# Ledger of designs, part 28: VH-VL binders against q9m8y4

Target 1, 142 residues: q9m8y4
Amino acid sequence: MATKSTGGTEKTKSIEVKKKLINVLIVDDDPLNRRLHEMIIKTIGGISQTAKNGEEAVILHRDGEASFDLILMDKEMPERDGVSTTKKLREMKVTSMIVGVTSVADQEEERKAFMEAGLNHCLEKPLTKAKIFPLISHLFDA
Short names: E, the ipSAE of ESMFold2; O, the ipSAE of OpenDDE; V2, 0.75 times the mean of E and O plus 0.25 times the DockQ between their complexes.

## First folded at step 18 (VH-VL; framework fv_nivolumab)

Design f5 (at its last look DockQ between E and O 0.49; V2 from the best seeds 0.70)
Fold by OpenDDE, look of step 18:
Parts: C-alpha cells; sequence; structure tokens
Structure f5 (fold): chain C 142 residues (1-142), chain A 121 residues (1-121), chain B 107 residues (1-107)
C-alpha cells in the first residue's frame, strides 16, 4: 500500500504588500514649482493634487473630501500665505504631515514663525527625493 | 511681441568663468519660469537649468551642477547664467527659453537666438 | 534620466508627401511630450505640446499623437519650409531631455 504523499504545494500567497500610495497636496502659487514638486512626488511613488494658494488648500479640507498624508506648503502665496494656511488647517484638526517649503533667502525668524504655525518640518528649495524621502518613509510602513 | 536676447558669449580658456545674460521683453517676465538650453556645434539640444518666477527655486542638469548658477533680476527683465570652471564640452550655443504657461505644464514656447560660448585652449 | 530615441535619423521626402516621425521614451512620460522644429542657424520653435496640442500659430498640417512611451509627429503634406530638424522633448521628469533629432530633408 504505497502511501501517496500528497505534497500539498503550499501556494505561498505572495502577499503583494500593496505599497500604500501616499496622497500629497502641493500648495504653491508658482505653476512651475507645483509641477516640479509633482515630479518629485511621482518619483517617490506618491499621488499628488495641487492648490494655487492657501485658500484653495483650506477649501479642499472644508468640503471633507480631502485626505492627505503629506502637504507641501509654500510660504509666500497670494490670498492666503503658508503661515496662515498652516494655522487654519491645524485649527480644522487636519493631522496631515505639513512640510513647509522655503527659500534659502528666507530669514531664520520667518522660518521659525512658519514652524510655529504648525509645520512638522521645513525644507529649503529645491526639493529633492533625498530631502523628502526620509521624512515620509514611515508613512509607507503604516 | 515676445523677445529674448542672449548676450555674453565668447571664447574662453578651460577653467575660466563666463556670464551670460538674457534680456526679455514683450511679456511680464516675472510671471514665467525660465530655462537655459544649449546646443553643441552640430549636435542636439541639452537642457541646462530652470529657475522659478521669483527665482527661489532652481534645478540643473548633472553636467553643469556645481559649476553653473542660474539667476534672474525681475526688475531688469533679465535672466543670467554664471558659468564657472568651464570645460571644452561646455562649448555650445546657449539659448534662453520661456516656460509655457498653459495650465500646469511647462514646455518652452519662446526661445532667444542664442549666444555662442567656445571653450578652447 | 529619461532617454528619448527618435526615428528615423533622416527622412528624405518630396514636397507634398506625408512625413511621420517617431519618438520613443525609455519610460512612460504620460502626455508630457513636446515637439520642436529647428532650421539651420535658428532657434528651436515649439510645434506640439502635451503630445497632441498645437502651439499658437502652428499650421494644421502638423499633428502629434501618442502617450506613455510612443509618440508620433505627422506632417500631412510637406511644404518647402518644413525641411528642418525635429526634436521631441519630455517634461515629465527632471532632467528635461530631448531626442537626438530627425532631419527631414528634400529628396
Amino acid sequence: as target 1 above (142 residues)
Amino acid sequence: QVQLVESGGGVVQPGRSLRLDCKASGFTFSYYGMHWVRQAPGKGLEWVAVISRKGDNKYYADSVKGRFTISRDNSKNTLFLQMNSLRAEDTAVYYCARDLYVGDYLPFDYWGQGTLVTVSS
Amino acid sequence: EIVLTQSPATLSLSPGERATLSCRASQSVSRYLAWYQQKPGQAPRLLIYDASNRATGIPARFSGSGSGTDFTLTISSLEPEDFAVYYCQQYDNLPFTFGQGTKVEIK
């Protein structure tokens, strides 16, 4: 009686860890900056939406439809600047990581004020994958 | 009419520096990103650098990174390219180009006539 | 960087003929591809942006198509002034890159 060892091929379900796409909001009044930042976000495997100023960013969150893991916030924008926008978003209980994007020419006091508005981080232009990736790497593991 | 006029080209020795100017007219200069693009003699086009409207954001091709500096003076409607540590391979016609303001996407819609930079011993 | 490969290197045609130029990207550039015309001793001129949109003042005989990695510039009927070098350019990622060019010459 030959015991047929049914070698159950355990189909190792390769749990394709669906790499959670990071949702990013880019807030900048300069269309070139928006596009350049979109390119960078794409290289890190993120999906981006853009806003032309702080007011648009606030409206996106007010309507309750927007959920972002990361917000790239420019400092100087018409209608509503980055500092005011950051404060408003925090007042609205937005819990997204907000990264201020500043110029090298910005004064230290200005950067401090921007951080105090509720930023998680502040980065200087130009943005690069190398600058952003360390800040968001933990978002991929969540 | 939109016009871009490059100047500052010439013959220089390797290791020397040169500054190029691009004077813009016929449009609101401060509303547009600007680019430098170069073309070696008898060769194709190579993107060199980009600068944002306010001049606060800049990117460079790897071939010129650390040696070239793009800048602008919006009060003078002028784009600049400071070129340091020049090499023979930097020999080219240098064009300034305006970023196309159509939506959020950025090809080059206007070009200057270019200025020739020759780096030779 | 994204490499753009144009084909053919040279296209020899007569006035009135149809010209078809190809541009292939090493990776997807979505629709962020432009076409330029350059005549001898002149600066490049924008023809097409976003793969298929004609720039202002560009004649209807010029058309662009494609997406992702494969793009085509078509000149439906060549005029004498269309004999030039044509470049594709991607602006999906930094650095911005150009194809090596296609020369359209008179047969």
Scores: ipSAE 0.897, ipTM 0.938, lowest interface PAE 0.5, mean pLDDT 93
Fold by ESMFold2, look of step 18:
Structure f5 (fold): chain C 142 residues (1-142), chain A 121 residues (1-121), chain B 107 residues (1-107)
Amino acid sequence: as target 1 above (142 residues)
Amino acid sequence: QVQLVESGGGVVQPGRSLRLDCKASGFTFSYYGMHWVRQAPGKGLEWVAVISRKGDNKYYADSVKGRFTISRDNSKNTLFLQMNSLRAEDTAVYYCARDLYVGDYLPFDYWGQGTLVTVSS
Amino acid sequence: EIVLTQSPATLSLSPGERATLSCRASQSVSRYLAWYQQKPGQAPRLLIYDASNRATGIPARFSGSGSGTDFTLTISSLEPEDFAVYYCQQYDNLPFTFGQGTKVEIK
């Protein structure tokens, strides 16, 4: 079950390029994590939707014309994990930036496998402005 | 019956450390995010930290960031707060609190009784 | 950081009277506002969440209203056990923050 939050912060009529906010999909099986990550994304000018697992994320791309500038992908989820989901989205030719958001316990080999699934970047929880903004700042130029 | 029981409070000098424990019972601890909230004597409430149900996601208030560490052991139904470099302004009753998991995010539905930490020379 | 300002600081009333407590946020928190009751020497108790939903076991005399920046807790007819301190809390943004409290005391 996917939800959309509303809350514009980067609408500026004097700067036409910045009237468009970035669209973010947050994929995580923990409702607290989804809410916490929505809060962070809002502070940097993102509009969020959520998916409770990887299968919901795949369905969003099959059934709708939804497109996202950024996908935040948790690794460990029931139904379909983040590695499998990322592989599937890339097979479906999804070109969104995908940033993996992993636990601190992940080993280097696990992170390498996740990157090989098709991530653009991988970061450790907690998600913060300091960690994510340098990775995505170019998205606000479009 | 949901129960949260804090322990580990006491009197310590500035610069020292304490660890607080919160023992949970009467619910499936691993399904819930957990928080620490503190209240200085005669003052209002201040949120301190949150930890996700798996322990992989943690956030802190700026006033404690870098000094306090929240953690959990789901096999022992226990939440922890490691408090380092304690300051006089950390003097408070510390509560552990459970957030709601089901449905939309909700605030703290159950609280422990609190444990007093006094930081004094 | 979102600042919650509660008013009045103290509300002096008699049993049977209506209490109206205000909480104003420094920026919109949408519907993500809770109210807690705290009696001396006790932990807070959740009364209202998502601005207007009563928590389990909370009597109907407690009601919440508002959205955005302005929120109200109403106690329609005060009972002796309702004289306590009340806090609002936002959970729309990190850090989560509380108001400074409104003490409801017997006149």
Scores: ipSAE 0.643, ipTM 0.841, lowest interface PAE 1.6, mean pLDDT 88
ESMFold2 (binder alone), look of step 18: mean pLDDT 94; pTM 0.950

Design f6 (at its last look DockQ between E and O 0.49; V2 from the best seeds 0.68)
Fold by OpenDDE, look of step 18:
Structure f6 (fold): chain C 142 residues (1-142), chain A 121 residues (1-121), chain B 107 residues (1-107)
Amino acid sequence: as target 1 above (142 residues)
Amino acid sequence: QVQLVESGGGVVQPGRSLRLDCKASGFTFSSYGMHWVRQAPGKGLEWVAVISRKNDNKYYADSVKGRFTISRDNSKNTLFLQMNSLRAEDTAVYYCARDLYVGDYLPFDYWGQGTLVTVSS
Amino acid sequence: EIVLTQSPATLSLSPGERATLSCRASQSVSRYLAWYQQKPGQAPRLLIYDASNRATGIPARFSGSGSGTDFTLTISSLEPEDFAVYYCQQYDNLPFTFGQGTKVEIK
């Protein structure tokens, strides 16, 4: 009586770790920069919304409906610049990761001031997946 | 009328440098991103580089990255392409074009007539 | 990079006939696809943007359709001046890329 050992192939249910989509706000007065950054965020697996200046970014948060994991903040914008906007968002108790996106032409003192406004990180243009991914990889595991 | 005029093309040896200019007129140059696109003889179109309106953001095709530099002078309504370490495969007509898609802007809605760059030994 | 493949390579037709050109993307480009016309010795001319929007001054016989990975340019009735090379281009992701082109020639 040969006991056929039915080797139950345990189908290892590969738990497809559903990569959490991150919500990203892109703040830049240049439409091309906004679009380019949207492309990069899409490549990373994020969903993005855009604001044309710091005031729009503040309004989005004031209305209580906006929750972002990441904010890409331009430095020089009309109406409300990146430094002022970052300060205001922090005053509003926004806890999002804010990454300043600056120009190579920006002075070190200006970047320092931007960081002191409440940035988590500051990156130089052009923004790339390689630059941003190490900073935000932990947001996907959350 | 919107006009883009490229200049600076010519015949150069491999390893040499060349600078291209694109003079814009008939529109507010500083309001638009600008692109370089090239076309090798008898071949298709290849995107080369883009620059933002404020000259603060630049991207390049991998084929030219590290060798080419896109820049602009908004006071002179001029777009530039500095080409270093030129290769035979860089031989092409080089076009400047207005931005692809920005809000109400149309993709490459205006092109220059192009300038020919020939890299040959 | 996103690869755009155009078909056919060459389309031989007579004036008055309908032309159908295809552009397939290696991955979704949403609606961020443009079509250009290029005649010999000339710069490209924008025909269609956002997959289906006709550019200013472009005749109604030109139309674009599609989304995601499959796109079509249609010329409802070919005019003599329509014999040229046509390129599709995506601007959904960097680098911006063009198809290899379709030549529409007179039969």
Scores: ipSAE 0.790, ipTM 0.902, lowest interface PAE 0.7, mean pLDDT 93
Fold by ESMFold2, look of step 18:
Structure f6 (fold): chain C 142 residues (1-142), chain A 121 residues (1-121), chain B 107 residues (1-107)
Amino acid sequence: as target 1 above (142 residues)
Amino acid sequence: QVQLVESGGGVVQPGRSLRLDCKASGFTFSSYGMHWVRQAPGKGLEWVAVISRKNDNKYYADSVKGRFTISRDNSKNTLFLQMNSLRAEDTAVYYCARDLYVGDYLPFDYWGQGTLVTVSS
Amino acid sequence: EIVLTQSPATLSLSPGERATLSCRASQSVSRYLAWYQQKPGQAPRLLIYDASNRATGIPARFSGSGSGTDFTLTISSLEPEDFAVYYCQQYDNLPFTFGQGTKVEIK
């Protein structure tokens, strides 16, 4: 669907301050985790979509103009894991903030490799408002 | 037949520790999230903790956070609750409960019969 | 923490009567509400999830309705085995919470 506007007038005199809801994609193969993380994201003003694995996350970006402010990426998933998914999304020029949400048991080498795949940040589960909000607060700027 | 069997309850003094086990059978344990829910004698139900199927995501009620640890061993089909610094208000029947398997819902479709923990001087 | 308030605390009814149990949330829980039945000395049993879906094996006389803050469990015609305590539970926000229960007892 094409909706390019003519643009060109710079009428900024009375710009209304906009509340911004952020669009979040939650990628995790565990339905419990997807719902728990949706709960947390709701507390900070996010609207969530979910993907059951990395391949679904890639398809969402390939098949349409889907775009997200934030992607929460689990590492261990069937079909396509989080490392592979993050690399693929960055190859596709996805510029969303991607935050890995990993197991406490992961080794530092594994976390480093995940960061190198293209994450902006990596957090240990459980996801909490206190852990995530400082990393993404800039997404709410007008 | 889905079965969940709690064990490890008993009478302990305040400040001491106790570990509860919940053994699962009749289903693929490693495919389900698991919860602990407690019920003080003559009282209602209180959710205590949840653990994801891969033992990597855990959340606790504020009343137990920092004192209780939920964990699981999928190779032994066993859920655990390590309870430290026990208080009188922790006295309850402790149930383990399974998430609803089909779909992405959280309510508990199967419960164990519970194990009583009494914290008393 | 979302508080669930059940009313009435006790329903005294006869077999064959219709039971109507209410659960009110302190804030919206959308559709994320479950109902459980608990008989003396037994573990709870899931009746209804997602406000209105019957769990496997639950008889059609049990139905749930509502959304947001106001929810109802209805038992269309009480059977002798239905006299028990009923709890609602929300799973829209952490911590998960239960109502204090409604006891349905034989008149």
Scores: ipSAE 0.697, ipTM 0.847, lowest interface PAE 1.3, mean pLDDT 88
ESMFold2 (binder alone), look of step 18: mean pLDDT 92; pTM 0.941

## First folded at step 19 (VH-VL; framework fv_nivolumab)

Design ctl (at its last look DockQ between E and O 0.03; V2 from the best seeds 0.00; counts 0 for: pae E 10.4 > 2, placed apart)
Fold by ESMFold2, look of step 19:
Structure ctl (fold): chain C 142 residues (1-142), chain A 122 residues (1-122), chain B 107 residues (1-107)
Amino acid sequence: as target 1 above (142 residues)
Amino acid sequence: QVQLVESGGGVVQPGRSLRLDCKASGFTFSHYGMHWVRQAPGKGLEWVAVISSSGDSKSYADSVKGRFTISRDNSKNTLFLQMNSLRAEDTAVYYCARDRYGEGTYSYFDYWGQGTLVTVSS
Amino acid sequence: EIVLTQSPATLSLSPGERATLSCRASQSVSRYLAWYQQKPGQAPRLLIYDASNRATGIPARFSGSGSGTDFTLTISSLEPEDFAVYYCQQYSNLPSTFGQGTKVEIK
């Protein structure tokens, strides 16, 4: 296990993870994205669970009584999209940190609408450790 | 238990410099962005500056830009505010505050220090 | 920068009464608004975050509401310890800004 790398300039790097584990929900309808995001979360010391769409994410909070430190919320999903899902979760008093993920093609107004749904942050795809970790590093203390 | 303890306040003449320290304990300091917020005697709160968790990104209120420098030493769990070219209107209690989200945008302050008084008078 | 205007400047009430404090933003801050309580000689204390969520340890008599530009802090029945100054803060944009405060005083 290396706490610091001195030989690379790559965007994604392994990092030292504190003893505290972070419980993450990944909401994305693309199985490749779910797998990629699971790997990123594992690399930074998180434990992840997935939902294939917004309705599954809502059900997890209602019926399973699940609780997460972080939710990664894809915007474009069939049935219930990320905006609608985020609004519903906040209506249900879910207090998790929610980070939205969007395509580079999204207009500023679409990103504002997503933020207004109740996100804490919004990131552009592709998701990387470098983009995520500064936003969530404090969760490893809580 | 999260603790933030400011020090370095005092009385100085206009044009002089002071450095404030904020010592953090009870949490992993390097995971959090940090802010300075000030309050002139009998007045409201004014945000002063923010520094990201890594120290790579900083922002300042227009009233202090070019005169104040925020910095941090994550190995010492310490936040700093270097205040140069002090003016009478800089007289205030200075608080350090923890950024809930680590960045300073989209964040509220969940923990505050006790404050340290800076008085700038001739 | 986003200006927050609090109303009223001073609210004179008795214990047991309902206090309603207003914070109005010069442009939309969505739900990114917090409320703080400050007693003389003390640091501010977080009460409400994200417009309506109570911070840990905050009594149920405190509630927040609103989004966009108009926000309200309500204290349903004032207790003696609630007489203090209250500030709102927006964290939608840098620079982060505070309202000028509302003083809630006895009688």
Scores: ipSAE 0.007, ipTM 0.613, lowest interface PAE 10.4, mean pLDDT 85
Fold by OpenDDE, look of step 19:
Structure ctl (fold): chain C 142 residues (1-142), chain A 122 residues (1-122), chain B 107 residues (1-107)
Amino acid sequence: as target 1 above (142 residues)
Amino acid sequence: QVQLVESGGGVVQPGRSLRLDCKASGFTFSHYGMHWVRQAPGKGLEWVAVISSSGDSKSYADSVKGRFTISRDNSKNTLFLQMNSLRAEDTAVYYCARDRYGEGTYSYFDYWGQGTLVTVSS
Amino acid sequence: EIVLTQSPATLSLSPGERATLSCRASQSVSRYLAWYQQKPGQAPRLLIYDASNRATGIPARFSGSGSGTDFTLTISSLEPEDFAVYYCQQYSNLPSTFGQGTKVEIK
């Protein structure tokens, strides 16, 4: 009576770690920059929403309707600049990572002021995948 | 679905006043700037005025400045255009249009109402 | 104010043909330019924003290009429903201004 040992091949269900899509807000008055940033975010596996100025960014956070993992914040925008916007968002208890994106090189004092407004990081234009990815890689580590 | 419905148009004499209303639905009205754009019969489009989402900021075309007042009631999802000292050249279909963004000063119009006709004639 | 000049005033074409519409600004508007379609008795409809982005629901046959002062709306192959008036709008500076329009009519 040969006991056929049915070797149950335990199909190791590879838990496909569903890479958490990061939700990104792009705040920039320049359509080209917005598009560029959208493409970058798409490339890194995120989803994005855009705002044309700081006031729009603030409105999106009103009433708790919007939640972003990352905010790309331009410094110079009409109506409400990046510094003011960043301050306001922090006052509103927004806890998103805010990365300032500046176009002007060698303005350390302005950059400092922008950081002090509540930025987590500040990068110089043009934004690239190489620049942003090291800063946000931990956001993918659920 | 986003809907904008203008009302209040009609025939008025020069120098008289008229108020237009635009009722919004299908979106959070208080999050968007709003515009008025007009079109004279057989003519092109002319921007008239903008109001920010909160109503705190307003801007007007030179052609209507001092005569027209844009306002809004966010609790009623309604945009207004008070038109005073009306002139024959104010004759047009008046459209309310949604600003794609919140403040409306540097924006395009993603949704339009069907318009309401204002005729200023003696 | 920024003046937008559209050309031609009228474009007579047949279905299936390519339409090319021009919009020229008196000064640079960067990419803050939109295109609208208007049919008789209807409100304008957004086609293109930020010079080259198609609005939601706009067919792929519509495309926008340009920056600064010179912009183009292209309809790759005209459909019967595309015969309308087209307006460009700049929103770089207040007041926002429109071109005078280009009428695309059936030949």
Scores: ipSAE 0.018, ipTM 0.636, lowest interface PAE 8.3, mean pLDDT 90
ESMFold2 (binder alone), look of step 19: mean pLDDT 93; pTM 0.952

Design g1 (at its last fold request DockQ between E and O 0.47; V2 from the best seeds 0.75)
Fold by OpenDDE, fold request of step 24:
Structure g1 (fold): chain C 142 residues (1-142), chain A 122 residues (1-122), chain B 107 residues (1-107)
Amino acid sequence: as target 1 above (142 residues)
Amino acid sequence: QVQLVESGGGVVQPGRSLRLDCKASGFTFSHYGMHWVRQAPGKGLEWVAVISRKGDNKYYADSVKGRFTISRDNSKNTLFLQMNSLRAEDTAVYYCARDRSGEGKYLYFDYWGQGTLVTVSS
Amino acid sequence: EIVLTQSPATLSLSPGERATLSCRASQSVSRYLAWYQQKPGQAPRLLIYDASNRATGIPARFSGSGSGTDFTLTISSLEPEDFAVYYCQQYDNLPFTFGQGTKVEIK
């Protein structure tokens, strides 16, 4: 009586860690910068929306329909600048990671003021995958 | 009428520096991103660099990164390309081109200058 | 980088004939593709943007089609002034890249 050992092939459920798609808001008054940043976010595996100024960014959050994991916030914009916008978003209890985007020409005091407005991080232009990815890598694990 | 006029090209030895200028007219210069594109003799087109409207954001092709600097003076309606550590492979006609960054996601070149020739030869 | 491959390298045709030029991308560029015409000793001229939109002042005989990885420039009836080199260019990602060009010459 040969006992057929039924070797149960344990189907290793490859937990396909579905990389969470991150939702990104790009706020910049320069259409070229918006598009360039969209390209970078795409390479990171994010989906992006854009706003041309701080007021549009605020409106997107008021309507309750927009939730972003990451906000790329330009410092200098017409109507509402990055500092004012960041403060307003924080007042609205927006919990998104906000990364300030500054220029090389910006003074340290200006950067400090921007950070104090409620930024999580501040990066200098040009933005690159290498600069952004270390800051947001934990957002993919969530 | 939109016009772009490049200048500053010439013959230089390897390792030397050269500065190119592009004078813009016929449009509000500060409202547009600008590009440099080059073409080696008898070859195709190669994108070199881009600069944002305010000049605060710049990207370069890997072939020129660390050697070339794109800049602009909006008060003078002028785009610049500072080329350092020039190599033989940098020999090309250099074009300045306007980026059509309207409300749309357009990063194509709608207007070009006539170009200026840079020859790097020993 | 995204590589654009144009075909054929050379297209020999007579005036009045239809020209069909191909541009293939190594990866999807969505509709972020432009076509340029360049004549000898001249700067490139924009023909088509966003794959199918004709630039201002471009004759109706020029048309663009395609999306993703495969794009086509069509000249419905060649005029003598259309004999030139044509380049495709993608602006989906940095660096911006061009095809190697297609030369349209008089047969």
Scores: ipSAE 0.909, ipTM 0.947, lowest interface PAE 0.5, mean pLDDT 94
Fold by ESMFold2, look of step 19:
Formats: C-alpha cells, sequence, structure tokens
Structure g1 (fold): chain C 142 residues (1-142), chain A 122 residues (1-122), chain B 107 residues (1-107)
C-alpha cells in the first residue's frame, strides 16, 4: 500500500558545520621547531608555511602576494631576530595577528619589549593547542 | 662516525629519581634535535620526549609529563633525562635517538644509542 | 593519539622468500611513516623513512610503499640477517607512536 506525503517541505536544519582553514606563517630558525609547530597548527585546522628567519619572513611579504591570518614569531633568530622582524612587518602595514613564541628563560622586560614591537600576544614554548587556540579562536568564526 | 652512548641506568625503588646521560660524538650535536625512546622488557617502543637544537623547545609523552625533564648541554655534547617519581611502569631500556635533520622531514630517528636499562622495583 | 596496527604479528618464512609486512594507521599520516628493524638486545635500525625512501646503507631488497593509512614493508628475498622484529612509526602528529611489531622468524 502506497502512502502519500505532504508537499512543500520547509528546508530543515543542517547538522554539518564547515570549518574555516587559516593560513599560518611559522618563523623559527630551528627546522625541528618549524615541524613541531606545523603539527600543532594542523590539529586546529591551520595550513602552514615556514620561514627560516626574520629576513625570509620580510622578503616573503615584500616580494609576493603572500597573506597570512596568523604569524608565529620566534624571538632569537640569525639574520633578523623576531623583535626587528615584527617591527618591520608592522611598518609594512602587515595586519596579520602576530603571536610571539619564546623561550621560557625570557625575562618580563624582554617579553614586554617584544609585545611593544607589534605582537598581539606572546606565548612561551612549548607551543600547544591549549595555549594558542584561545588566542586565535575568532579567526575560525568567519 | 655517529655515536650515542647512554649511561646512568640502574635499579631504583618506586618514587625515587634517576638521571640518564647520552654522550654524542661524530657529528655536530648542536645542529640536531634529540629524543628519548623507551622499550619495556619484551614490549614495543614508546616515544618519551624531544628537545630542540638549542634546548628551548621540549615535548613529552603524557605518561611521563610532569615527572621527566629532557635537557641538553651543547658545550659537552650531552643529552639528559631527569626522571623523578619513578613508577614500576617506567621500567624499560632507554634509548637516546638523533632526530634526522636536513632538508627532509624530521621526527624519525636515524641513529640510536645502545640503550641503558632502568628497573623500578620495590 | 594515532594507533598503528601491524600485521601479521608473526611471519614464519624461509631464507629466499618474500616478506610482506603491513602497517595501518587509525587516521591518515600522509607519508610520515618510518620502518625500523630490531634484533634482540640491540637498538632499532632505521630502514625506511617518508614511507618509501631507504635510509643510508640499507640494502635494495628492502622497499616501502603506501600513504595515508595503509603502508607496506617488503623484503624481496629474505637473508639470514633479516630475521628480526620490524616496527613502523608515524611522525605526523604528537605523540609519535610505533606499531606493536611484526616478528619475522625462520620457518
Amino acid sequence: as target 1 above (142 residues)
Amino acid sequence: QVQLVESGGGVVQPGRSLRLDCKASGFTFSHYGMHWVRQAPGKGLEWVAVISRKGDNKYYADSVKGRFTISRDNSKNTLFLQMNSLRAEDTAVYYCARDRSGEGKYLYFDYWGQGTLVTVSS
Amino acid sequence: EIVLTQSPATLSLSPGERATLSCRASQSVSRYLAWYQQKPGQAPRLLIYDASNRATGIPARFSGSGSGTDFTLTISSLEPEDFAVYYCQQYDNLPFTFGQGTKVEIK
């Protein structure tokens, strides 16, 4: 026996939520750190590029159309350190969120100077999902 | 010739501490990340901890987090594992391992020491 | 945590035979998979990295293949020195994990 259903169905709820991916630049002179941080960023839905030092990070923004939602900035690097790099990127009108990722040994005064260079936040190594996600969660809302 | 030589293993009671050393030679130690990996008798391999070239970045397995501290002294080509609050389940051969550096992917272990046995027994 | 399941647990073969060892990951690890050989009382030895690349000094009879979740180590013709335990290891995500091992033993 066939049954009849009412026509004109209202579009109902969708249970699927599509997550936004963010573009992240990881700036650190240690290739192991770059890979470890890539892993962490991957777990929260980020796509990473890397720079081996501050000078590469500056060149990347100067020479191309590269644009990042988030920059993870190490402090101590050869060629150009993180403080100098952050200042330069802000002078170039880079508006990305920049989060410093520094040694636990850094003094309060050093962290303050790094923040004043133009960071949005400063975290101590090791980078973890728990440390970074609360600071950047708004980047995934749009 | 790359060599990694662990030392400091022994028999200790639960709740005690032990420090392992790993002496490196035959390569530029400060250019490489380093790991500890352990193997309980008759069991498989378990990664324990990693430390970056400069020692500024460290990660641990959950089973040892808060009890073990990885460190290094690049001037002495030595890797350390400080093991506190030892438990019976920490009984294992402990290997130090070199993280492969270069242009490839990292976090696999191209050279291993011969290991040092830690036995935690009441 | 990414679980690696190796099969079979034991592979009983004779010298000259082909050995095929499987490693399956609980989620994709892309190509970030290594294989190690370990003999009793010895440290592991790296055989294969990035799923398919032979480490320095590893004989051509060892080959790796696969990506994503399914990986294979093949020993084309077993030599007496190849009877050992073999472990796969992923390095796509923390914590780094190993399979439980496959023992290749003399039939």
Scores: ipSAE 0.805, ipTM 0.892, lowest interface PAE 0.9, mean pLDDT 89
ESMFold2 (binder alone), look of step 19: mean pLDDT 93; pTM 0.946
OpenDDE, look of step 19: ipSAE 0.905; ipTM 0.946
ESMFold2, look of step 20: ipSAE 0.782; ipTM 0.882
ESMFold2 (binder alone), look of step 20: mean pLDDT 92; pTM 0.940
OpenDDE, look of step 20: ipSAE 0.905; ipTM 0.944
ESMFold2, fold request of step 24: ipSAE 0.780, 0.739, 0.762; ipTM 0.883, 0.866, 0.881
ESMFold2 (binder alone), fold request of step 24: mean pLDDT 93, 93, 93; pTM 0.951, 0.951, 0.949
OpenDDE, fold request of step 24: ipSAE 0.908, 0.905; ipTM 0.946, 0.944

